# VHH binders against q96fz2: the designs that were tried, part 152

Target 1, 269 residues: q96fz2
Amino acid sequence: CGRTSCHLPRDVLTRACAYQDRRGQQRLPEWRDPDKYCPSYNKSPQSNSPVLLSRLHFEKDADSSERIIAPMRWGLVPSWFKESDPSKLQFNTTNCRSDTVMEKRSFKVPLGKGRRCVVLADGFYEWQRCQGTNQRQPYFIYFPQIKTEKSGSIGAADSPENWEKVWDNWRLLTMAGIFDCWEPPEGGDVLYSYTIITVDSCKGLSDIHHRMPAILDGEEAVSKWLDFGEVSTQEALKLIHPTENITFHAVSSVVNNSRNNTPECLAPV
Short names: E, the ipSAE of ESMFold2; O, the ipSAE of OpenDDE; V2, 0.75 times the mean of E and O plus 0.25 times the DockQ between their complexes.

## First folded at step 9 (VHH)

Design L3 (framework vhh_8pnl_2; at its last look DockQ between E and O 0.44; V2 from the best seeds 0.00; counts 0 for: pae E 8.7 > 2, unsure alone 62.4 < 65)
Fold by ESMFold2, look of step 9:
Structure L3 (fold): chain B 269 residues (1-269), chain A 120 residues (1-120)
Amino acid sequence: as target 1 above (269 residues)
Amino acid sequence: QGQLVESGGGLVQPGGSLRLSCADAGFTFSDYDMAWYRQAPGKERELVARIYVGGSTNYADFVKGRFTISRDNAKSTLYLQMNSLKPEDTAMYYCAKPYKYSGSTPLDYWGQGTRVTVSA
């Protein structure tokens, strides 16, 4: 998983993240660093994307079921990294394989500190390899969406009301992530960065690609993954598995160039 | 949160140019895809141009490279530069955003419009 769409305006995105805390109270997540949110139809590694994490990461004795939303850098920079420039990291941390997560220091250490996050997107892109060629067919992959009489197609819209209908009550994709906090050796702000946990593809996606992000399907899974105050690492890792509750459609090669930030990136072909 | 306000319309001869502006200091402008639409009397409202977050653009076929949409996030302003105007471009021009702002009550998707008249 190396490309996503996360394009909703901040206020719309926040509304889509409404949740209930452990007492059953409906809440919206509180933003950290909201000015770093950069909506785009075409997010790539090293860009910032919003993640959810427990308030307990920021406040002593906070209710660990309460959620913070914050933009973080895609590509985990371990807290032990010693160079001043994160681009000098000698290994790729865009993804973390679930079968080796407890063997890799870059992921095991932050996971042991409860640094679990939920990575948000409209959906993700994956490229289907054609046998024996360099040609690849991109797909946009996302949760099945509940259709209403007012729902629109993802295709072109001819008015703001019709475009709103496409994204009205859009169910955001929720992917399991691990984050870490790196203090630059020369000083400055702490860098928050994340990796997306991957698993073997489900049967429905296996013809597209052999790996998929670990998707947290439903509020119980999201709450348990986030709540490091009440849910151990061992119990949380039981949430990491493929899901068949996913849908997709082919898209044009416009998405191949990460400079193309347009709805055409995710439009059905 | 405020209303979208269009300006820059007027009377112009065929072949002339106008620059439309749309301002709304009351919301986070840089988060939104934005668009210009137009409506001639007795006609349906139609898309003229869109500009997406990140600055990429899309135009209706009838524009034929005559119009340029742009945005200035520092000034919270959307623009439409219209060149080589034709009589069939005569319409009310509306600035629009594609999303409700508050989520609990309807908000204006449109400004009040600015009139463009192209006549010999």
Scores: ipSAE 0.013, ipTM 0.421, lowest interface PAE 8.7, mean pLDDT 85
Fold by OpenDDE, look of step 9:
Structure L3 (fold): chain B 269 residues (1-269), chain A 120 residues (1-120)
Amino acid sequence: as target 1 above (269 residues)
Amino acid sequence: QGQLVESGGGLVQPGGSLRLSCADAGFTFSDYDMAWYRQAPGKERELVARIYVGGSTNYADFVKGRFTISRDNAKSTLYLQMNSLKPEDTAMYYCAKPYKYSGSTPLDYWGQGTRVTVSA
């Protein structure tokens, strides 16, 4: 996974992330560093994206079932990294393979500290190789959306106006991530960064791409992944597997340019 | 969610100019695509211009380079510079957050509108 969409406004995003805590109380996640959030239809590695994480990471004795929403850098910078520039990291940390997560120090160490997060997105992009050509067809991949009586078929969004209505009640994609905290050697603000755990693609997506993000489907999976106070690493890793509960559609080549940040990026072609 | 308040409308002669403003009292202005709509008497509401969070813009065909949509995120304000106005541009102009744009959209996501009249 090298490209995502996350364009919902902060207020809409917050509401979309409503949850029940361990006591069954309805809650909204609290923002940390909300100013670092930048909505975009075209998110690339090294950009900031919002993630969910347990409040216990920030507050001693907090209820670990409570959630915080925070923009973090895509591309995990390990806490032990001693260079002054994160870009000097010599290995790719955009993704973490599920089968080797415990073999790589950069992922194992933060995971062992309970630094699990849920990466939020409208969906992610993948490119299908076209047979016989050097051309790749991009696809937008996301959770199936529930047709609200008011929302015409996603396919019939003939007008930008209809498309906008769909986003008011959009079910966000929830991907399993690991985050770490890096303190710059020269001082400054602590950098929070994350990697997306990847798995082999489900059957439905296999023709498009052989790998997919580990998607946490449903509130229970999300809650268990986040709650590092009550759920062990071993139990949490059981949640990491391919899911068939995905839909996708072809999009235009507009998304190929990371500078393009318009609804056209994820619109069906 | 903050109330959108339009201003800058008025009476102008053909060929004249107006600058419309839309103030958002909300704290999340910068997160939203913004748009101007207009509704002429007896006509349906139509999109005039849209500006995305990334700064790109889209204009209706009838604009033909006459109007410019812009935004100041620091001031939480949307603008529409209208030049070379025509009698056909006479309408109530509305500011909106597109995600909430519908005929049944709550009033808090739509401004009350500002009237533009182009007449000799």
Scores: ipSAE 0.597, ipTM 0.807, lowest interface PAE 0.6, mean pLDDT 90
ESMFold2 (binder alone), look of step 9: mean pLDDT 76; pTM 0.772

Design L4 (framework vhh_8pnl_2; at its last look DockQ between E and O 0.56; V2 from the best seeds 0.00; counts 0 for: pae E 2.4 > 2, unsure alone 61.0 < 65)
Fold by OpenDDE, look of step 9:
Structure L4 (fold): chain B 269 residues (1-269), chain A 120 residues (1-120)
Amino acid sequence: as target 1 above (269 residues)
Amino acid sequence: QGQLVESGGGLVQPGGSLRLSCADAGFTFSDYDMAWYRQAPGKERELVARIYIGGSTNYADFVKGRFTISRDNAKSTLYLQMNSLKPEDTAMYYCAKPYRYSGSTPLDYWGQGTRVTVSA
């Protein structure tokens, strides 16, 4: 996964992340560093994206079932990294393979500390290789959406304006991530960064791409992944597997340019 | 809950110019795509211009380079510079957050409108 969409306004995003704590009380996640959030239809590695994480990471004795929403840098910077520039990392940390997560120190160590997060997105993009050509067809992959009375038939012929109507009740994609905290050697603010755990693609997506993000489908999966106080690493890792509960459609080549930040990126062609 | 408030409408002669403003008091302005719509008497509401969160813009075909949509995120204000106005541009102009554009859209996502009249 090298491209996502996360364009919801902060208020809408917050509401979309409503949850119940372990006491059954309805909650909204509290923001940390909301000013770092930049909505975009076209998110690339090294950009900031919002993630959910347990409040216990920030507050001693907090209820670990409570959630915080925070923008973090995409591309995990390990805490042990001693260079002044995170871009000097010699290995790719955009993704973490599920099968090797416990073999790589950069992911194993933060995971062992309970630094699990849920990466939020409208969906993610993948490119299908066209046989016989050097051309790749991009696809937008996301959770199936429930048609609300307001959601016109997402037909191929719907104008971008009609497409936007469906976003009011858009179900966000929830991807399993690991985050770490890096303190710059020269001082400054602590950098929070994350990697997306990847798995082999489900059957439905296999023709498009052989790998997919580990998607946490449903509130229970999300809650268990986040609650590092009550759920062990071993139990949490059981949640990491392919899911067939996804849909996708072909999009235009507009998304190929990371500078393009318009609804056209998501629009079906 | 924030209210969009349009201003800058008025009477102008053909070929004249107006600058419309839309102030957003209630929402994180920078998080939203913004748009201008207009509705002429007896006609349906139509999109005039849209500006995305990334700064890109889209214009209706009838604009033909005459109008410019812009935004000031620091001031939470949307603008529409209208030049070379024509009688056909006479309409009520509305500011909106197209994210929730529908007939049932909450009132806070639509302004009350500002009237533009182009007449000799």
Scores: ipSAE 0.717, ipTM 0.857, lowest interface PAE 0.5, mean pLDDT 90
Fold by ESMFold2, look of step 9:
Structure L4 (fold): chain B 269 residues (1-269), chain A 120 residues (1-120)
Amino acid sequence: as target 1 above (269 residues)
Amino acid sequence: QGQLVESGGGLVQPGGSLRLSCADAGFTFSDYDMAWYRQAPGKERELVARIYIGGSTNYADFVKGRFTISRDNAKSTLYLQMNSLKPEDTAMYYCAKPYRYSGSTPLDYWGQGTRVTVSA
């Protein structure tokens, strides 16, 4: 998983993340660093994307079921990294394989500190390798959406005036992530960065690609992954598995160039 | 509530030009896909042009290359350059942030409008 769409305005995104805390109170996540949020139809590694994490990471004795939403850099920068420029990291931390997460220092250490996050997106892109060609067929992959007139119906927005309704009450994709906190050697703000945990693809996606992000399907899974105050690492890792509750459609090659930030990136072909 | 304020309308001869502006006092202007709509007396409101957060644009068929939508995120301002104006373009012109979720009101995302009149 190396490309996503996360395009909703910050206030719309916040409302899409409404949740209940452990006491049953309806809440919205509280933003940290909202000015770093950059919505786009075509997000790639090194860009910022919003993640959910427990308030307990920021406030002593906070209710660990309360959620913060914050933009973080995609591509985990380990807390021990010595260089001044995070782009100089010599190994790829865009994804973290679930089967080796406890073997890799870059991921094991922050996971042991409870640094679990939920990575938010409209959905993700994946490229199907077509036999006999160098060209690959991109797909946009996302949760099945509840449909009312045009709501959740990307392909049904054939006219410009219906586009606004496509995203009504969009169910955001919720992917399991690990984050770390890196202090720049020259000072400045701490860099928060994340990796997306991957698993073997479910049967429905296996013809597209052999890996998929670990998707947290439903509020119970999201709550347990985030709540490092009440849910141990070992219990949390039981949430990491493929899901068949996913849908997709083919998209044009416009998405291939990460500079293309346009709804054409995710439009069905 | 009208956070969006349109301006630049007026009376113009056929073949003339106008530039409409829409100022957004909100802090999240750059997050939104934006649009211009118009409504002639006795007619339904119709889409004129849309500009997406990445800068790509989409136009209604009747525009036929005569109008250009643009935005300046640093000034939180949306524009519509209208050239080769025709009497059929006479309408109230509205800027909009598209409606995105249940529970918000359409008026949270629409301006008050600016009038364009094209007549000899």
Scores: ipSAE 0.495, ipTM 0.772, lowest interface PAE 2.4, mean pLDDT 87
ESMFold2 (binder alone), look of step 9: mean pLDDT 76; pTM 0.776

Design L5 (framework vhh_8pnl_2; at its last look DockQ between E and O 0.03; V2 from the best seeds 0.00; counts 0 for: pae E 17.5 > 2, unsure alone 63.0 < 65, grease 25.1 > 24.2, placed apart)
Fold by OpenDDE, look of step 9:
Structure L5 (fold): chain B 269 residues (1-269), chain A 120 residues (1-120)
Amino acid sequence: as target 1 above (269 residues)
Amino acid sequence: QGQLVESGGGLVQPGGSLRLSCADAGFTFSDYDMAWYRQAPGKERELVARIYLGGSTNYADFVKGRFTISRDNAKSTLYLQMNSLKPEDTAMYYCAKPYRYSGSTPFDYWGQGTRVTVSA
């Protein structure tokens, strides 16, 4: 996964992340550093994206089932990194393979500390290789959306004219991530950064791409992944597997340029 | 959603210029695509210009480089610089936000509008 969309306004995003804590109380996640949120139809590595994480990461004795929403840098910067510039990291941390998560120190260590997060997105992009050509067809991949009485036929993702109504009550994609905290050697603000865990693609997506983000489907999966106070690493990792509960449609080549930040990026062609 | 308040309209001679402003009282101005629409008497409301989250812009064909849409996120203000105005540009001009997340539909959140009259 090298490209996502996350363009919802902060207020809508917050509401879309409504949850119940362990007591069954309905809650909204509290924002940390909301000013760092930059909505975009075309999010690339090194940009900031909103993630959910347990409040316990910030507050001692907090209820670990409570959630915080925070923009973090895509591309995990390990806490041990000693260079002054995160861009000098020599290995790719955009993604973490599920099969080697425990083999790589950069991911194992923060995971062991309970630094699990849920990366929020409208969806993610993947490119299908066209046989016989050097051309790649981009696809936007997301959760199936529920048709509401007020929302046009979400099922008709194939119709550009109907796409305009699809975003009412959009279900966000929730991807499993690991984050770390990096303190710059020269001082300054702590950098929070994340990697997206990837798995082998589901059957439905296999023709497009062989890998997919580990998607946490449902509130229980999201809650368990986040709640590092009550859920062990071993138990949490059981949640990491491919899911067939996705849909996708072809999009224009507009998304190929990371500078393009318009609705055309995710619109069906 | 905060109230959109347009200003800057008025009477101007052909070839003249106006700068429209739209103030958004909301706290999430930067999180939205924004647009200017206009409605002339007896005509349907039409898109004039749109500015996306990334700052890219789209203009109606009739603009032909005469208008410039811009935004100041720090001030939560949308602008429309209109140059080389023509009598045909006479209309009520509206600031608009999209329907929650939609970038392509007519925006459903509107200001009260500001009147632009181009007349000799």
Scores: ipSAE 0.770, ipTM 0.880, lowest interface PAE 0.5, mean pLDDT 92
Fold by ESMFold2, look of step 9:
Structure L5 (fold): chain B 269 residues (1-269), chain A 120 residues (1-120)
Amino acid sequence: as target 1 above (269 residues)
Amino acid sequence: QGQLVESGGGLVQPGGSLRLSCADAGFTFSDYDMAWYRQAPGKERELVARIYLGGSTNYADFVKGRFTISRDNAKSTLYLQMNSLKPEDTAMYYCAKPYRYSGSTPFDYWGQGTRVTVSA
């Protein structure tokens, strides 16, 4: 998983993240650093994307079931990193394999501090290697969507109002992540950064790619992953597994160039 | 939960107007999108209009510019101005905080409804 779409305006994204706290009260997540949110149909590593995390990370004695939403850098920079420039990190932290997460210091340490987050996206892209050719077929992969309005399909939207209806009530993809907080040695703002946990792909995706992000399917899974005050690391890791509750469609090669930020990136072909 | 209470329904002639109100007794009205839905006997509940936190609006096609959704955050009140009413608009009208997904379990809040009857 190295490319996502997260294009919703901040207000629409926030409303899509409505949740219930442990007492059943309906809430929206509170933003931190909202000006760092950069919506795009074509997000790549090193860009900022919104993640959910527990309020307890920011406020002493806060209710750990309450959620903050914040943009973080994709590509985890470990808190122990000594160089001044994060680009000098010599290993890839875009993803974290679930089968080795407790063996890698870059992921084990922040996980032990309860630094679990939910990475938000419209969906993610993956490239299928075509048989007998060097061509690759990109796919947009996302949760199955329930239509509640008459024009809520991708690819059928031919006007701004029909496009809004496609994304009205869109079920955001919720991926399990780990984050860390790095203090630059020469001062400046603390850098929040994340990795996406990966698992073996489900049968439905195995013809596209052998790995997939660990998807948290449902409010219970999301709540348990976020709530490091009540849910231990060992219990949280039980949430990390493949899911078959996923759908996809082929998209044009426009998405191949990460500079292309247009609806065409995720439109069916 | 924030109880939603609709008012302003009643009997009206075709071509007439009504203004529906929805009061939210909770403190969090300004944190939510708001919507009007309706349900006629023997039909499924359907979206009439939605207003997002940012102020943008969305209307069902059958509205055709006849209805206007608005909100007053200071009064914690949602409105639906209904003009050029037709007999087909006869229904129970509900205000709602529309469902949102984080995961697969939908949820939302509904009021008790106010009846609108359009007949000669």
Scores: ipSAE 0.000, ipTM 0.141, lowest interface PAE 17.5, mean pLDDT 84
ESMFold2 (binder alone), look of step 9: mean pLDDT 77; pTM 0.784

Design L6 (framework vhh_8pnl_2; at its last look DockQ between E and O 0.42; V2 from the best seeds 0.00; counts 0 for: pae E 12.9 > 2)
Fold by OpenDDE, look of step 9:
Structure L6 (fold): chain B 269 residues (1-269), chain A 120 residues (1-120)
Amino acid sequence: as target 1 above (269 residues)
Amino acid sequence: QGQLVESGGGLVQPGGSLRLSCADAGFTFSDYDMAWYRQAPGKERELVARIYVGGSTNYADFVKGRFTISRDNAKSTLYLQMNSLKPEDTAMYYCAKGYTLRSGSPFDYWGQGTRVTVSA
């Protein structure tokens, strides 16, 4: 996964992340560093995206079932990294393979500290290789959405102009991530950064791409992944597997350029 | 969520200029796509210009380079610079705020409008 969409306004995003704590109380996640959030239809590594994480990471003795929403840098910077520039990392940390997560120090250590997060997105993009050509067809992949009476049907035949009218209360994609905290050697603000855990693609997506993000489908999965106070690493890792509960449609090549930040990125072609 | 308030409308001669403003009292102005619409008497409301969160813009065909949409996120204000105005531009102009992936209208919030009259 090398490209996502996350364009919802902060207030809408917050409401979309409504949850119940372990006491059954309805809650909204509180923001940390909301000013770092930049809505975009085209999010690339090294950009900031909003993630959910347990309040216990920030507040001693907090209820670990409570959630915080925070923009973090995409691309995990390990806490032990001693260079002054995160861009000097010699290995790619955009993704973490599920099968080797416990083998790599950069991911194992933060995971062992309970630094699990849920990466939020409208969906993610993948490119299908076209047979016989060097061209790749991009696809937008997301949770199936519930059609309301007010929403139009989105099909491959729907015009881009109808895309904006299709959905009410968009269900966000929730991807399993690991985050770390890096203190710059020269001082300054602590950098929070994350990696997205990847798995082999489900059958439905296999023709498009062989890998997919580990998607946490449903509130229970999200809650268990986040609650490092009550759920062990071993139990949490059981949640990491392919899911068939996804849909996708072809999009235009507009998304190929990371500078393009318009609804056209998401629109079906 | 904050009320959108348009201003800057008025009477202008053909060939004249106006600058419309839309103030958003809300705190999340920078997170939203913005647009100007207009409605002439007896006509349907139509898009004039849109500016996305990323800063890209699109214009209706009738604009033909005469209008410029811009935004100041620090001031939570949307602008429409209108040059070379024509009598056909006479309408109520509305500010709109919204985001994609929504049912119904692409825009969720609307101002009350400001009237632009182009007449000799």
Scores: ipSAE 0.789, ipTM 0.892, lowest interface PAE 0.5, mean pLDDT 91
Fold by ESMFold2, look of step 9:
Structure L6 (fold): chain B 269 residues (1-269), chain A 120 residues (1-120)
Amino acid sequence: as target 1 above (269 residues)
Amino acid sequence: QGQLVESGGGLVQPGGSLRLSCADAGFTFSDYDMAWYRQAPGKERELVARIYVGGSTNYADFVKGRFTISRDNAKSTLYLQMNSLKPEDTAMYYCAKGYTLRSGSPFDYWGQGTRVTVSA
């Protein structure tokens, strides 16, 4: 799980993140650092992607059910890191295995501080290795989408107009993440960075890849994961499991080069 | 957020060229897919060209290589270079931003248009 798409404009993305707070009030998440949002069909580690987190992380007496949306660096940089360049980190923190999260200091410490986030994407990419060859088939993997009168499925459209209409009410993929805050030793702004928790793949994805991101399916799961003021780490970890509520289609090798930022990256082949 | 303002329209002879510009005053220009549409009197509005956030383009069949869409994210400006103009290209040309680019969507934003007239 090392590549995603998150291409919607900021205002569209914000509306797709509408939610209810603890009291049932409809709200939109409040942005932090919106200028760091970089939409792309082809996001890779070390890039910024938007995440949801509780307002309580920023305001002492805030309602912990209220949400902030902020771009964070993919690839968690632990608060204890001593070098000035995050790329010097000796550990890969793009992903965090659910079965060892409480044994790894890089993830256990921020998790114990309630630093849970929801990583947003259109969907993610995985590469299937075919027997007898070094060639790999990329797939785009996402929540099943509800068709409307003006939208078609991604897999059915040859026309750019039909393909674009599927995005009208796109259900964003919501992945469980852990974040940390790192103060550069030479000064400057605090760096917020995240890891995506992974689990064994569900039956539907097992032919593509043996691991998948931990997906939070539905608003109850998202709310509980975010709300560190009311939901303990132990209870939150019960949300971390595979889901079968997922779909996919094959895509072209255009996505293989992370510099290709084009709709063809996720278009069905 | 932001307003779309087209410019560069005018009167031109057949075979001539025009360059349309569309300025976006908003801070979110680079987040959007952009497009040019046109509408002749008594006709429905039709797509001319679009450019996605990743830079890929798509053109209507009637363009046939005569027009080129481009964007400059640093200047928050969309362009349409129109060459080999024909009288049937006479229309109001509209700049749009969004991801569905359809009428009545709260996600589609449109300019007021610039008039292109190709004299017979």
Scores: ipSAE 0.000, ipTM 0.303, lowest interface PAE 12.9, mean pLDDT 85
ESMFold2 (binder alone), look of step 9: mean pLDDT 79; pTM 0.802

